# VHH binders against Probable 2-keto-3-deoxyxylonate dehydratase (xacE): the designs that were tried, part 21

Target 1, 289 residues: Probable 2-keto-3-deoxyxylonate dehydratase (xacE), of Haloferax volcanii (d4gp28)
Amino acid sequence: MHYHQLAVSGERRLTASRDSTTYDLTSADADLRTFGDLARVASIARTSVDRLAAELTEDADVVDDAFVDRHATVPVDAEEIWAAGVTYQISEQAREEESSMPDMYFDVYDADRPEVFFKATPSRTVEPGDAIGVRGDSEWDVPEPELGIVLRRGEIVGYTVGNDVSSRSIEGENPLYLPQAKVYDRCCSIGPCVVTPEDVEDPHELEMSMTIERDGEVIYDDATNTSEMVRSCDELVSYFTRHNTVPELAVILTGTSLVPEQPFDLQEGDHVDITIEGIGTLSNSVTTV
Below, E stands for the ipSAE of ESMFold2; O stands for the ipSAE of OpenDDE; V2 stands for 0.75 times the mean of E and O plus 0.25 times the DockQ between their complexes.

## First folded at step 10 (VHH; framework vhh_nb_b201)

Design k6 (from g5 with Y104R; at its last look DockQ between E and O 0.53; V2 from the best seeds 0.00; counts 0 for: pae O 4.7 > 2)
Fold by ESMFold2, look of step 10:
Structure k6 (fold): chain B 289 residues (1-289), chain A 123 residues (1-123)
Amino acid sequence: as target 1 above (289 residues)
Amino acid sequence: QVQLQESGGGLVQAGGSLRLSCAASGFTFSDYAMAWYRQAPGKEREFVAVITRGGSTYYADSVKGRFTISRDNAKNTVYLQMNSLKPEDTAVYYCAAEGYYPYRSKDSAFDYWGQGTQVTVSS
């Protein structure tokens, strides 16, 4: 199923969608208001999230897509969002032309240890439909569309779409500036929903696309596939959880090969749509922070 | 110090009733989901019932209609009323707690377990 978290008249609600029908699960059980609430009960009862949700639908109100779209918020209350880099396959030509990439990129690409770093707190993460940020002190910024792994107690419970917004100029100036290039106000968005693994079959066989509009015109439109990842979701999770006490809920963004080339520069007023097959479309406008 | 202490187990004839209780201390009881599990000899520990902090209840299919979980937040106690007992209900019954906090402290696990109490149902 696809799960959305909503805010309706100051009240949080959880919906589940199957076969074009959307159910307000909170209407059936007022104690289940977030995806985390549902996952907790499912874990205690040693059943799947989808089976528990299906039982609740017998007593749940039905809502339409317009209601969900009007009230959608982040799809999971992840206390920490982490991200990975250098995770997509590169061509033999790119390897042979070493000068077209930083030397550090090839060192990480070939290494045992993947690039995994802290990305955002809830306070830096924006909802679907809200504005992602570009830093006022950055000269070159890009969106980074990524498959998101949703974790509960370090275990995969679902997938989402993410935007790992980045300052290319700050990142490119010095590798020690990576935290400032990645972590700032409105630096991340996740959504629109969480899709459980039962509906995804293989997270490494999903089409991923991004479009960017400026002044009513499409200025970027490209696609890739998660099958191009050279690091598995399980490997990335293992580097997040090893030797590390994790929060109950977290998201790991898994990198991308869709990075707009210069002269593209993400600007205030742009609109970014990221779509992953079987999950949905994460849409954000852009503001300067 | 977190403590979960079960009581109320014993020997009962098939068709009879028994009430288990689990007294909790060392944590804010009202912020936890409380659950019962059981383990028969040679079998895996299995879920019996859960009550959320808001009072919603969920049951294993094998006990629906016969068992009732409840909680008294003023006494920091969770109960399992077991009616129409069958020999198949014979097991050690464990109380468990799971918190709603997003982070563990350095001295806490995600959940807590009691020592268990034996329930034996004679045919």
Scores: ipSAE 0.700, ipTM 0.902, lowest interface PAE 1.1, mean pLDDT 90
Fold by OpenDDE, look of step 10:
Parts: structure tokens; sequence; C-alpha cells
Structure k6 (fold): chain B 289 residues (1-289), chain A 123 residues (1-123)
């Protein structure tokens, strides 16, 4: 199923969509206001999220998709969002081009240990429809469309679309500036929904596309497939959770293979759409922070 | 100090009934989902039932229609009414608590566990 979190007049609600019908699960159980709530109860009950949701639909109100679209917020309240780098060959190449130390990215690409880094806190995570941020002190910024792995206590409970907005100029200046290149106000977006593993089939076989509009014109339009990723979701999760007590809810962004060519630079007023097969489209405007 | 204390266990004949109680203290009971688990000899601990903060209930398939979980927030107590008991229901029954955000612990599957009460169903 597809799960949306809604913010309606200050109240949190959770919806589940199945077979072109959307259900307000919160109407069936007032304690289930978030995806995290549902996942928690499912875990307690030793059942799947979808199975529990399916049961709840019997008592849930039906809502229209327009309502969901109007009120949708971040689809999961991830306490931490992490990301993986250099998971695609194209990404490796892009990093080599920008970096003062290009060889280190090759080393990571070919190494057993992946690059996994902290990306965002809740306050830095932007909901669908809101503006992602580009740093005012950065001369070169790009969106990074990525598959997001939704984790509950280190276990995969779903997938979402993510945007790992990044300063290429800062990262390229020195790899040690990665936290500044990656972690800043409005640096990340996830959405529009969470899709459970049961409905994704193979997270490593999903079409992914990104479109960027500027002044009403499409200035970037390309597509890739998660099959190009050299790291598995399980591998990334393994390294993320290894010797690390992870939050109850977390998201791992799996890296990017769609890299706009220079002299492209994200600008305030741009519009970014990222679509992943079977999940949906994450849409954001762009603002300078 | 947080405590979960189970009671009501014992020996009962097949087809009989028992009512378990779990008295909670040391935390805001109303903010927690309460659950029952059981562990039979030589088996893994298994889920039995859960009741959410708001009172919604969910059951393992093996006990549906026979067991009823309920709670009394005024008494900080969760109950498990067990009817039509079977020998297969023989186990140590544990009470567990899991908080809702922001009360949920990240360190354990459940925030709190009881010591358990023995239920034995004879043929």
Amino acid sequence: as target 1 above (289 residues)
Amino acid sequence: QVQLQESGGGLVQAGGSLRLSCAASGFTFSDYAMAWYRQAPGKEREFVAVITRGGSTYYADSVKGRFTISRDNAKNTVYLQMNSLKPEDTAVYYCAAEGYYPYRSKDSAFDYWGQGTQVTVSS
C-alpha cells in the first residue's frame, strides 16, 4: 500500500491507498496518526504493516485523492536521514570531476565499506510541495534524486523518494567539508508517500526520473534505473546499523545517478520533480538559504 | 521505578477460563500500548494480544475469538481474559508496555516487561 501522512488543521492523519481507493486509517483508529504509529503497532502485533492497514480499512473513511494532495506532509517522521554516496558509477565520475581529491571516491566505490553519511534532521527535511534549499554561500548546487529506504529500528518497512540536495562547490573544495555540503537548512526532502516492500517488489529494479523546470521551461529531463546502483539496500542498511543503535524511524537515501551537467546550477525559483516507479513523484521548489 | 506485575495465572482444565492482570507503575500508563506475550517451554516468545492507547485491540490468530485484552487506565492495569483454553495455551504469559511517541524507547522491542505468570492448561 501507499501511505501518506497528512497535516489537517494541526492534526496528524494517516492514509493508505489500495486499488485506487484511499482510506483514512486514523478514522478507524485515532491512535494511528503516522506511518510510525502503524509500523509500531504492526511490530507489536507481529504482523505486517499492510496486513494491519488492510484490517483497518474495513472501518476507515474513504477520502479523495485531492484531499490527500492538499494536506500531505513528510510521509514518515524520520528522526535521522542518512545517505549513501558513490553508489552509482556516474556518481563516482561526477565526484571525481568536482573534487580536489578524486581518487578517494574511486576507492570508496570499489571498497567493501560504502560511504554512508548523515544527511538531515527533521527540521532540515522539507515536505513535498515545499522548497528545498540551496546554500547562499555555495556557487554550485544540485538536486540528487534517490531511492529512500524507510527503516524502523533498522528494519526495512518501506520505500520513498528522496532528494539529497547538495553543494558541489563545497564538497569539491574539500571532502572534509561534506557535512557542510550536505547538511543545511532545507537540504533534504522525502515523499510523497511510503510504499511497503510488499508492493515495491524489487527496489533495485525501479525506473527513476528527474525533471527540472526554470521559468516555465524544462531545463533538465533524464531517467535512470536503480538497477545501476552497485550497492544493495540491505548492504547499506547493514553498514548503517553496524555498531550503531539507530533511531526508531530513519531513512537512508541510496545515492544518485542523475547528475545535471555543468554549467547547471540550481536556482531559486526552480522546480524539481523526482519520480520513482511504483512510489510516486516528489515535487519541490527551490529557495536560497 | 517502573514495574509490570502479572497475576491471575494458574492451573486450569481445557475449556476453562482465566483472567490475567498486569498492574503497571512508574510510568504514564495511558501513553502506552499494552501487550501480552507468552512463552512455552522450548519455544520462542510469541505475541498474544495488544491494546493501543485508544483501546483498539489486535490478536494473534491462535487466540482470536477466545482471548480478550482490555485496559483500565484508572487502575493502570491491563487484562487478558482467556476463554476456551487449550493445552497449547500453556506458557508463561508476559505483560509488556510500549510507549507512543515521544515516549517510545529506542533500545528495546518494548519499553517495559513483566516477570511473567504461569498458565497451565491440562487435558
Scores: ipSAE 0.033, ipTM 0.433, lowest interface PAE 4.7, mean pLDDT 91
ESMFold2 (binder alone), look of step 10: mean pLDDT 84; pTM 0.853

## First folded at step 11 (VHH; framework vhh_nb_b201)

Design m1 (from k4 with T52I; at its last look DockQ between E and O 0.84; V2 from the best seeds 0.00; counts 0 for: SAP .737 > .668)
Fold by ESMFold2, look of step 11:
Structure m1 (fold): chain B 289 residues (1-289), chain A 122 residues (1-122)
Amino acid sequence: as target 1 above (289 residues)
Amino acid sequence: QVQLQESGGGLVQAGGSLRLSCAASGFTFSDYAMAWYRQAPGKEREFVAVIIRGGSTYYADSVKGRFTISRDNAKNTVYLQMNSLKPEDTAVYYCAAEGYSPYYSKDAFDYWGQGTQVTVSS
């Protein structure tokens, strides 16, 4: 199923969608208001999230898609969002064209240890429909569309869409500036929903596309497929969880090969749509922070 | 520091009833989900029932309509009322607690009691 977290008049609600019908699960059980709530009970009961949700739908109110879209928030309350880089077949060569340190990134592409780094806290993460940020002191900024792995207690419980907004001029100047290039106000968005693994089947066979509009015109439109990832979701999760205390809920963004090249530069007022097959579309406007 | 102590187990005839109790200490009881599991000889430990922080309850299919989980936050105690007992309910019953902490460490554990034996004679 596809799960959305909603905010309705100051009240949180959880919905589940299957077969073009959307159910307000919170109407069936007022104690289940977030995806994390549902996943907790499923884990304790040693059943799947989808099986538990299916039982709740028998008593749940039906809502339409417009209601969900109007009230959607982040799809999971992840305490930490992490990201990976240099994970797609072509990323190494594209980064060499744009980076002042191509040999080091090329070496990570071929190394056993993947690039995995901290990306965002909840306070830096914007919900679907809200504005992602570009730094006022950055001269070259890009959105980075990525499949997101949703984790509970270090275990994969679903997938989402993410935007790993990047300050390319800052990162390109020196790899030691990566934290400043990646972590700042409004640097990340995730959504629109969490989809459970049963509905994805293979996270490594999903089309991912991005369009960017400026002044009503499409200025970027390209697609890739997660089958081009050279690192598996399980491998990325293992490097996040090894020797590391993990939050109850987390998201790992898995990298991209959709890297807009110069002269493209993300600007205030742009609109970014990221679509991943089987999950949905994450849409954000752009503001300067 | 955390302690979960089950009581109320014993021998009962098929069709009878028992009420299990689990007294908790060492944590803020009202902030935890409380659950019962059971393990018969030679079998995996299986879920029986859970009561979450807000009071909602969920049950394994095998016990629905016969067992009721409840909690008394003033007494830091969770209960399992078991009615219409069957020989297949024979097992060691374990109380468990799961917190709502936003962080999970590799050294953090859910809490478990020592178990209480329930034997249902045919």
Scores: ipSAE 0.795, ipTM 0.927, lowest interface PAE 0.7, mean pLDDT 90
Fold by OpenDDE, look of step 11:
Structure m1 (fold): chain B 289 residues (1-289), chain A 122 residues (1-122)
Amino acid sequence: as target 1 above (289 residues)
Amino acid sequence: QVQLQESGGGLVQAGGSLRLSCAASGFTFSDYAMAWYRQAPGKEREFVAVIIRGGSTYYADSVKGRFTISRDNAKNTVYLQMNSLKPEDTAVYYCAAEGYSPYYSKDAFDYWGQGTQVTVSS
């Protein structure tokens, strides 16, 4: 099922969509307000999220999809969002353009250990429809469309769309500046919903596309497939969780292969749409921070 | 120190009733979901019932309509009223607590009692 978190008149609500019908699960159980709530109960009850949600739909109100779209917020309350780099098949040329030290990236690409790094806190994560940020002290910024892995206590409970907005200029200046290139105000977005593994089927067989609009014109339009990933979701989760106290809820962004070519630079006023097959479209405007 | 102590188990005839109690200490009881699990000889531990913080309850299919979970936050106690007991309900019943934690480690979050034996005779 597709799960949305809503903010309605200051109240949080959880919806589940199945077979073109959307149910307000919170109407069936007022204690289930978030995806995390549902996932917790499912875990305790040793059942799947979808099975529990299905049972709740029997007593849930049906809501209009337009209502969901108007009130949808961040689909999961992840205490931490992490991301992975160098996870897709990329050309040597592309790598050279990304950094003055391309060998570092090649080493990671060939290594057992993937690049997994801290990306965002809740305060730095924007909801669908809101503006992602580009750094005012950065000359070159890009969106990074990525599959998001939703984890509860280190276990995969769903998938979402993510945007790992990055300063390529800062990162390119020195790899040690990665935290500044990746972690800043409004640096991340996830949404529009969480889809459970049962409905995603294979996270490594999903079409992904990104469009960027400027002044009403599409200036970027490209697509890839998660099958181009050279790291598995399980591998990334493994390295994220090993020797690490992880949040109850976390998201891992799995890296990107869609990078606009220079001299493209993400600018205030741009609009970014990221679509992943079976999940949906994450839409954000852009602002300078 | 966290402690969960079950009581109320025993021998009962089929069709009979038992009420289990689990007394909790060492943590903020009201912030936790409380659950009952059971393990029969030679079987895996299975979920029985849960009552979450807000008071909502959920049950395994095998006990729906027969078992009722409840809690008294003032007494830091969770209960399991078991009616219409069947021989297949024979098991050690365990109380468990699960709360929200911003950070989780594999071994630290779930609290378990020592269990209480429930035997239902034919």
Scores: ipSAE 0.857, ipTM 0.946, lowest interface PAE 0.5, mean pLDDT 94
ESMFold2 (binder alone), look of step 11: mean pLDDT 85; pTM 0.859

Design m2 (from k4 with S101F; at its last look DockQ between E and O 0.66; V2 from the best seeds 0.72)
Fold by OpenDDE, look of step 11:
Structure m2 (fold): chain B 289 residues (1-289), chain A 122 residues (1-122)
Amino acid sequence: as target 1 above (289 residues)
Amino acid sequence: QVQLQESGGGLVQAGGSLRLSCAASGFTFSDYAMAWYRQAPGKEREFVAVITRGGSTYYADSVKGRFTISRDNAKNTVYLQMNSLKPEDTAVYYCAAEGYFPYYSKDAFDYWGQGTQVTVSS
């Protein structure tokens, strides 16, 4: 099922969509206000999120999709969002062209250990429809469309769309500046919903596309497939969770293969749409922070 | 020191009733979901019932309509009312607590009791 978190008149609500019908699960159980609430109970009850949600739909109000769209917020309250880099296949040609790429990136690509780094806190994560941020002290910024893995206590409970907005100029200046390149105000967005593994089928076989609009014109339009990932979701989760105290809820962004070519630079006023097959479209405007 | 102590188990005839209690201490009871699990000889531990921090209840299919989980936060106690007991309900019943906190250890409830034996005779 597709799960949305809503903010309605100061109250949080959880919806589940199945077979073109959307249910307000909170109407069936007032204590289920978030995806995390549902996932927690499902875990304790040793059942799936979808099974539990299905039971709740029997007593839930039906709501319009338009209502959901108007009130949808971040689809999961992840205490931490992490991300992975260098996770997609690089063509030999790209490797040759990227001769300027430091050896350290190639080493990671070939290594057992993936690049997994801290990306965002809740305060730095924006909801669908809100503005992602580009750093005012950065000369080169890009959106990074990524599949998001939703984890509860280190277990995959769903998938979402993510945007790992990054300063390429800061990162390029010195690899040690990665935290500043990746972690800043409004540096991350996730949404529009969480889709459970049962409905995603294969997270490594999903079409992904990104469009960027500026002044009403599409200035970027490209697509890839998660099948190009050289790291599995399970592998990334494994490295995230090992020797680590994980949040109850976390998201791992799985890296990107869609990068606008220079001289492209993400600018205030731009609009970014990221679509992943079977999940939906994450839309954000852009602002300078 | 954290403690979960089950009580109320025993021998009962089929069709009978028992009420289990689990007394909690050493943590803020109201911040935890409380659950009952059971383990029969030679079987895996299985979920029985949970009551959330907010008071929502959920049950295993095998006990729906027969068992009722409840909690008394003032007494730091969770209960399991078991009616219409069947021989297949025979097991050690465990109380478990899971906190509503941002960070957790990966693979378990935060706290477990020692269990109480429930035996249902034919």
Scores: ipSAE 0.742, ipTM 0.897, lowest interface PAE 0.7, mean pLDDT 94
Fold by ESMFold2, look of step 11:
Structure m2 (fold): chain B 289 residues (1-289), chain A 122 residues (1-122)
Amino acid sequence: as target 1 above (289 residues)
Amino acid sequence: QVQLQESGGGLVQAGGSLRLSCAASGFTFSDYAMAWYRQAPGKEREFVAVITRGGSTYYADSVKGRFTISRDNAKNTVYLQMNSLKPEDTAVYYCAAEGYFPYYSKDAFDYWGQGTQVTVSS
């Protein structure tokens, strides 16, 4: 199923969508208000999130998609969002041009240890439909569309869409500046929903696309497939969780090959749509922070 | 020191009833979900029932309609009322607690009791 978290007049609500029908699960059980609440009970009951939700739908109110869209918030209360880099296959042309690449990028691509780094807190993460940020002291910024792995107690409970907004100029200036390139006000968005693994089948066989509009014109439109990832979701999770006490709920963004090439520069007023097959579309406007 | 102590087990004839209790200490009981699990000889431990901190209850299919979980936060105790008992209900019953934590850390473990034997004779 697809799960959305809502805020309705100061009240948290959880919805589940199945067969084009959306159910307000909180209407059936007032103690289940977030995806984390549902996942906890499912874990204790040693059953799937979807089976628990399906039982609740018999008593739940139905809501329409417009209601969900109007009230949607982040799809999971992840205390930490982490991200991975250098996770997609490099094209043969890029390999032939590698003499101009920073040695550090090439070394990580060949290494056993993937690049996995801290990305965001809840205070730096924006909801679907809200504005992602470009830093005022950056000269080159890009959105980075990524499949997101949703974790509870370090175990995969679902998938989402993420935007790992980045300063390419700060990142490129010095590898030691990566935290400032990645972590800042409004640097991340996740959503619109969490999709459980049963509905995804294979997270490494999903089309991922991004469009960017400026002044009503599409200025970027490209797609890739998660089958091009050279690191598996399980591998990335293992490096996040090994020797590392993790939050009850977390998201790992898994990298991308869809990074707009210069002279593109993400600007205030742009609109970014990221779509991942079987999950949905994460949409954000852009502001300067 | 965290403790979960089950009581109320014993031998009962099929069709009978038992009430299990689990007394908790050493943590803030009202911030935890409380659950019962059971393990029969030669089988894996299986879920029986859970009650959330807000009082919502969920049951395994095998016990729905026969068992009732409840909690008394003033007594720091969770109960399992078992009616219409069957020989298949014979098992060691374990009380468990899972907290509502924003972080999963080594210091925020779930808690388990030692178990109480329930034997249902034909």
Scores: ipSAE 0.736, ipTM 0.913, lowest interface PAE 0.9, mean pLDDT 90
ESMFold2 (binder alone), look of step 11: mean pLDDT 86; pTM 0.875

Design m3 (from k4 with S101Y; at its last look DockQ between E and O 0.66; V2 from the best seeds 0.53)
Fold by OpenDDE, look of step 11:
Structure m3 (fold): chain B 289 residues (1-289), chain A 122 residues (1-122)
Amino acid sequence: as target 1 above (289 residues)
Amino acid sequence: QVQLQESGGGLVQAGGSLRLSCAASGFTFSDYAMAWYRQAPGKEREFVAVITRGGSTYYADSVKGRFTISRDNAKNTVYLQMNSLKPEDTAVYYCAAEGYYPYYSKDAFDYWGQGTQVTVSS
């Protein structure tokens, strides 16, 4: 099922969509207000999120999709968002062109250990429809469309769309500046919903596209497939949880293969749409922070 | 030290009732979901019921309509009212606690009691 978190008149609500019908699960149980609430009960009860949600739909109000769209917020309250880099196949041509790429990136690409780094806190994560941020002290910024893995206590409970907005100029200046390149105000967005593994089928066979609009014109339009990932979701999760006390809810962004070529630079006023097959579209405007 | 202590188990005839209690100590009770599990001889431990911090309840299909889980935060106690007991309900019943973030540990997501024996005779 597709799960949305809503903010309605200061109250949080959880919806589940199945077979073109959307249910307000919170109407069936007022204490289930978030995806995390539902996932928690499901885990404790040794059942699936979808099974529990299905039971709740029997007593839930039906709501319009338009209502969901108007009130949808961040689809999961992840205490931490992490991300992975260098996770997609690099063409030989790209490798040649990337002769300027530091050896360290190639080393990571070929290494057993993937690049996994801290990306965002809740306060730095924006909801669908809100503005992602580009750093005012950065000369080159890009959106990074990524599949998001939703984890509860290190277990995959769903998938979402993510945007790992990054300063390429800061990162390029010195690899040690990665935290500053990746972690800043409004540096991350996830949404529009969480889709459970049962409905995603294969997370490594999903079409992904990104469009960027500026002044009403599409200035970027490209697509890829998660099948181009050289790291599996399970592998990333394994390294994320290895020797790590993970929060109850976390998201791992799985890296990107769609990067606008220079001289492209993400600018205030731009609009970014990221679409992943079977999940939906994450839309954000852009602002300078 | 965290402690969960079950009580109220015993021998009962089919169709009878029992009320289990689990007294918790050593942690902030109100920050945890509380659950009951059971393990019959030769079987795996199975979920019975859960009550969340907010009071939402969920039951295994096998006990729906017969069992009721409740909690008293003032007493740091979770209860399991078992009605219309059947021989197949015979098991050791365990109380469990699962913390809400950030109230859980890396090494122990759940706390468990020692269990209480419930025997339902035909």
Scores: ipSAE 0.358, ipTM 0.730, lowest interface PAE 1.6, mean pLDDT 93
Fold by ESMFold2, look of step 11:
Structure m3 (fold): chain B 289 residues (1-289), chain A 122 residues (1-122)
Amino acid sequence: as target 1 above (289 residues)
Amino acid sequence: QVQLQESGGGLVQAGGSLRLSCAASGFTFSDYAMAWYRQAPGKEREFVAVITRGGSTYYADSVKGRFTISRDNAKNTVYLQMNSLKPEDTAVYYCAAEGYYPYYSKDAFDYWGQGTQVTVSS
């Protein structure tokens, strides 16, 4: 199923969608208001979140997509969002051509240890439909569309879409500036929903696309597939959880090969749509922070 | 020091009733979901019932309509009322608690009792 978290007049609600029908699960059980609430009960009951949700739908109100879209918030209350880099296959020509990639990229690409880094707190993460940020002291900014792994207590409970907004000029100035290139006001968005693993046959066989519109015109439109990842979701999770006390709920963004090349530069007023097959579309406008 | 102490187990004839209790200490009881699990010889431990901190209850299919979980936050106690008992209900019953804190480490927030034997004679 697809799960959305809503805010309706200051009250949290959780919906579950299957096929053409969306159910307000909170209408059936007022104590289940977030995805985390549902996942906790499912874990205790040693059943899947989907099976638990299906039982609740018998008594749940039906809502339409417009209601969900109007009230949607972040799809999971992840206390920490982490991200991975250098996770997608590169072409043979790019690997052979020295100037096409920094030497550090190839060092990480071929290394045993993946690049896994802190990305965002809830306060830096914007909801679907809200504005992602480009920092005012950066000359070159890009959106980074990524499959997101949703974790509860270090175990995969679902997938989402993420935007790992990045300052390429700050990162390019000095590798030690990576935290400032990645972590700032409005630097991340996740959504629109969490999709459970049962509805995603293979997280490494999903089409991922991004469009960017400026002044009503499409200025970027490209696609890739998660099958191009050279690091698995399980491997990234293992490096996140080893030797590390983790939040009960977390998201790991898994990198991308869809990064607009110069002279493209993300600008205030742009609109970014990221779509991942089987999950949905995460949409954000852009503002300067 | 956290303690979960089960009581109320014993031998009962099929069709009978038992009430299990689990007294908790050493943590803030009202912040935890409380659950019962059971384990029959040669089988894996299986879920029986859970009550959330907000009072919502969920049951395994095998016990729905026969068992009732409840909690008394003033006494730090969770109960399992077992009616219409069947020989298949014979097992060691365990009380468990799961916390709602935002950060998880292995063994930091989940607690288990020592178990109480329930035997249902045919």
Scores: ipSAE 0.605, ipTM 0.871, lowest interface PAE 1.6, mean pLDDT 90
ESMFold2 (binder alone), look of step 11: mean pLDDT 85; pTM 0.868

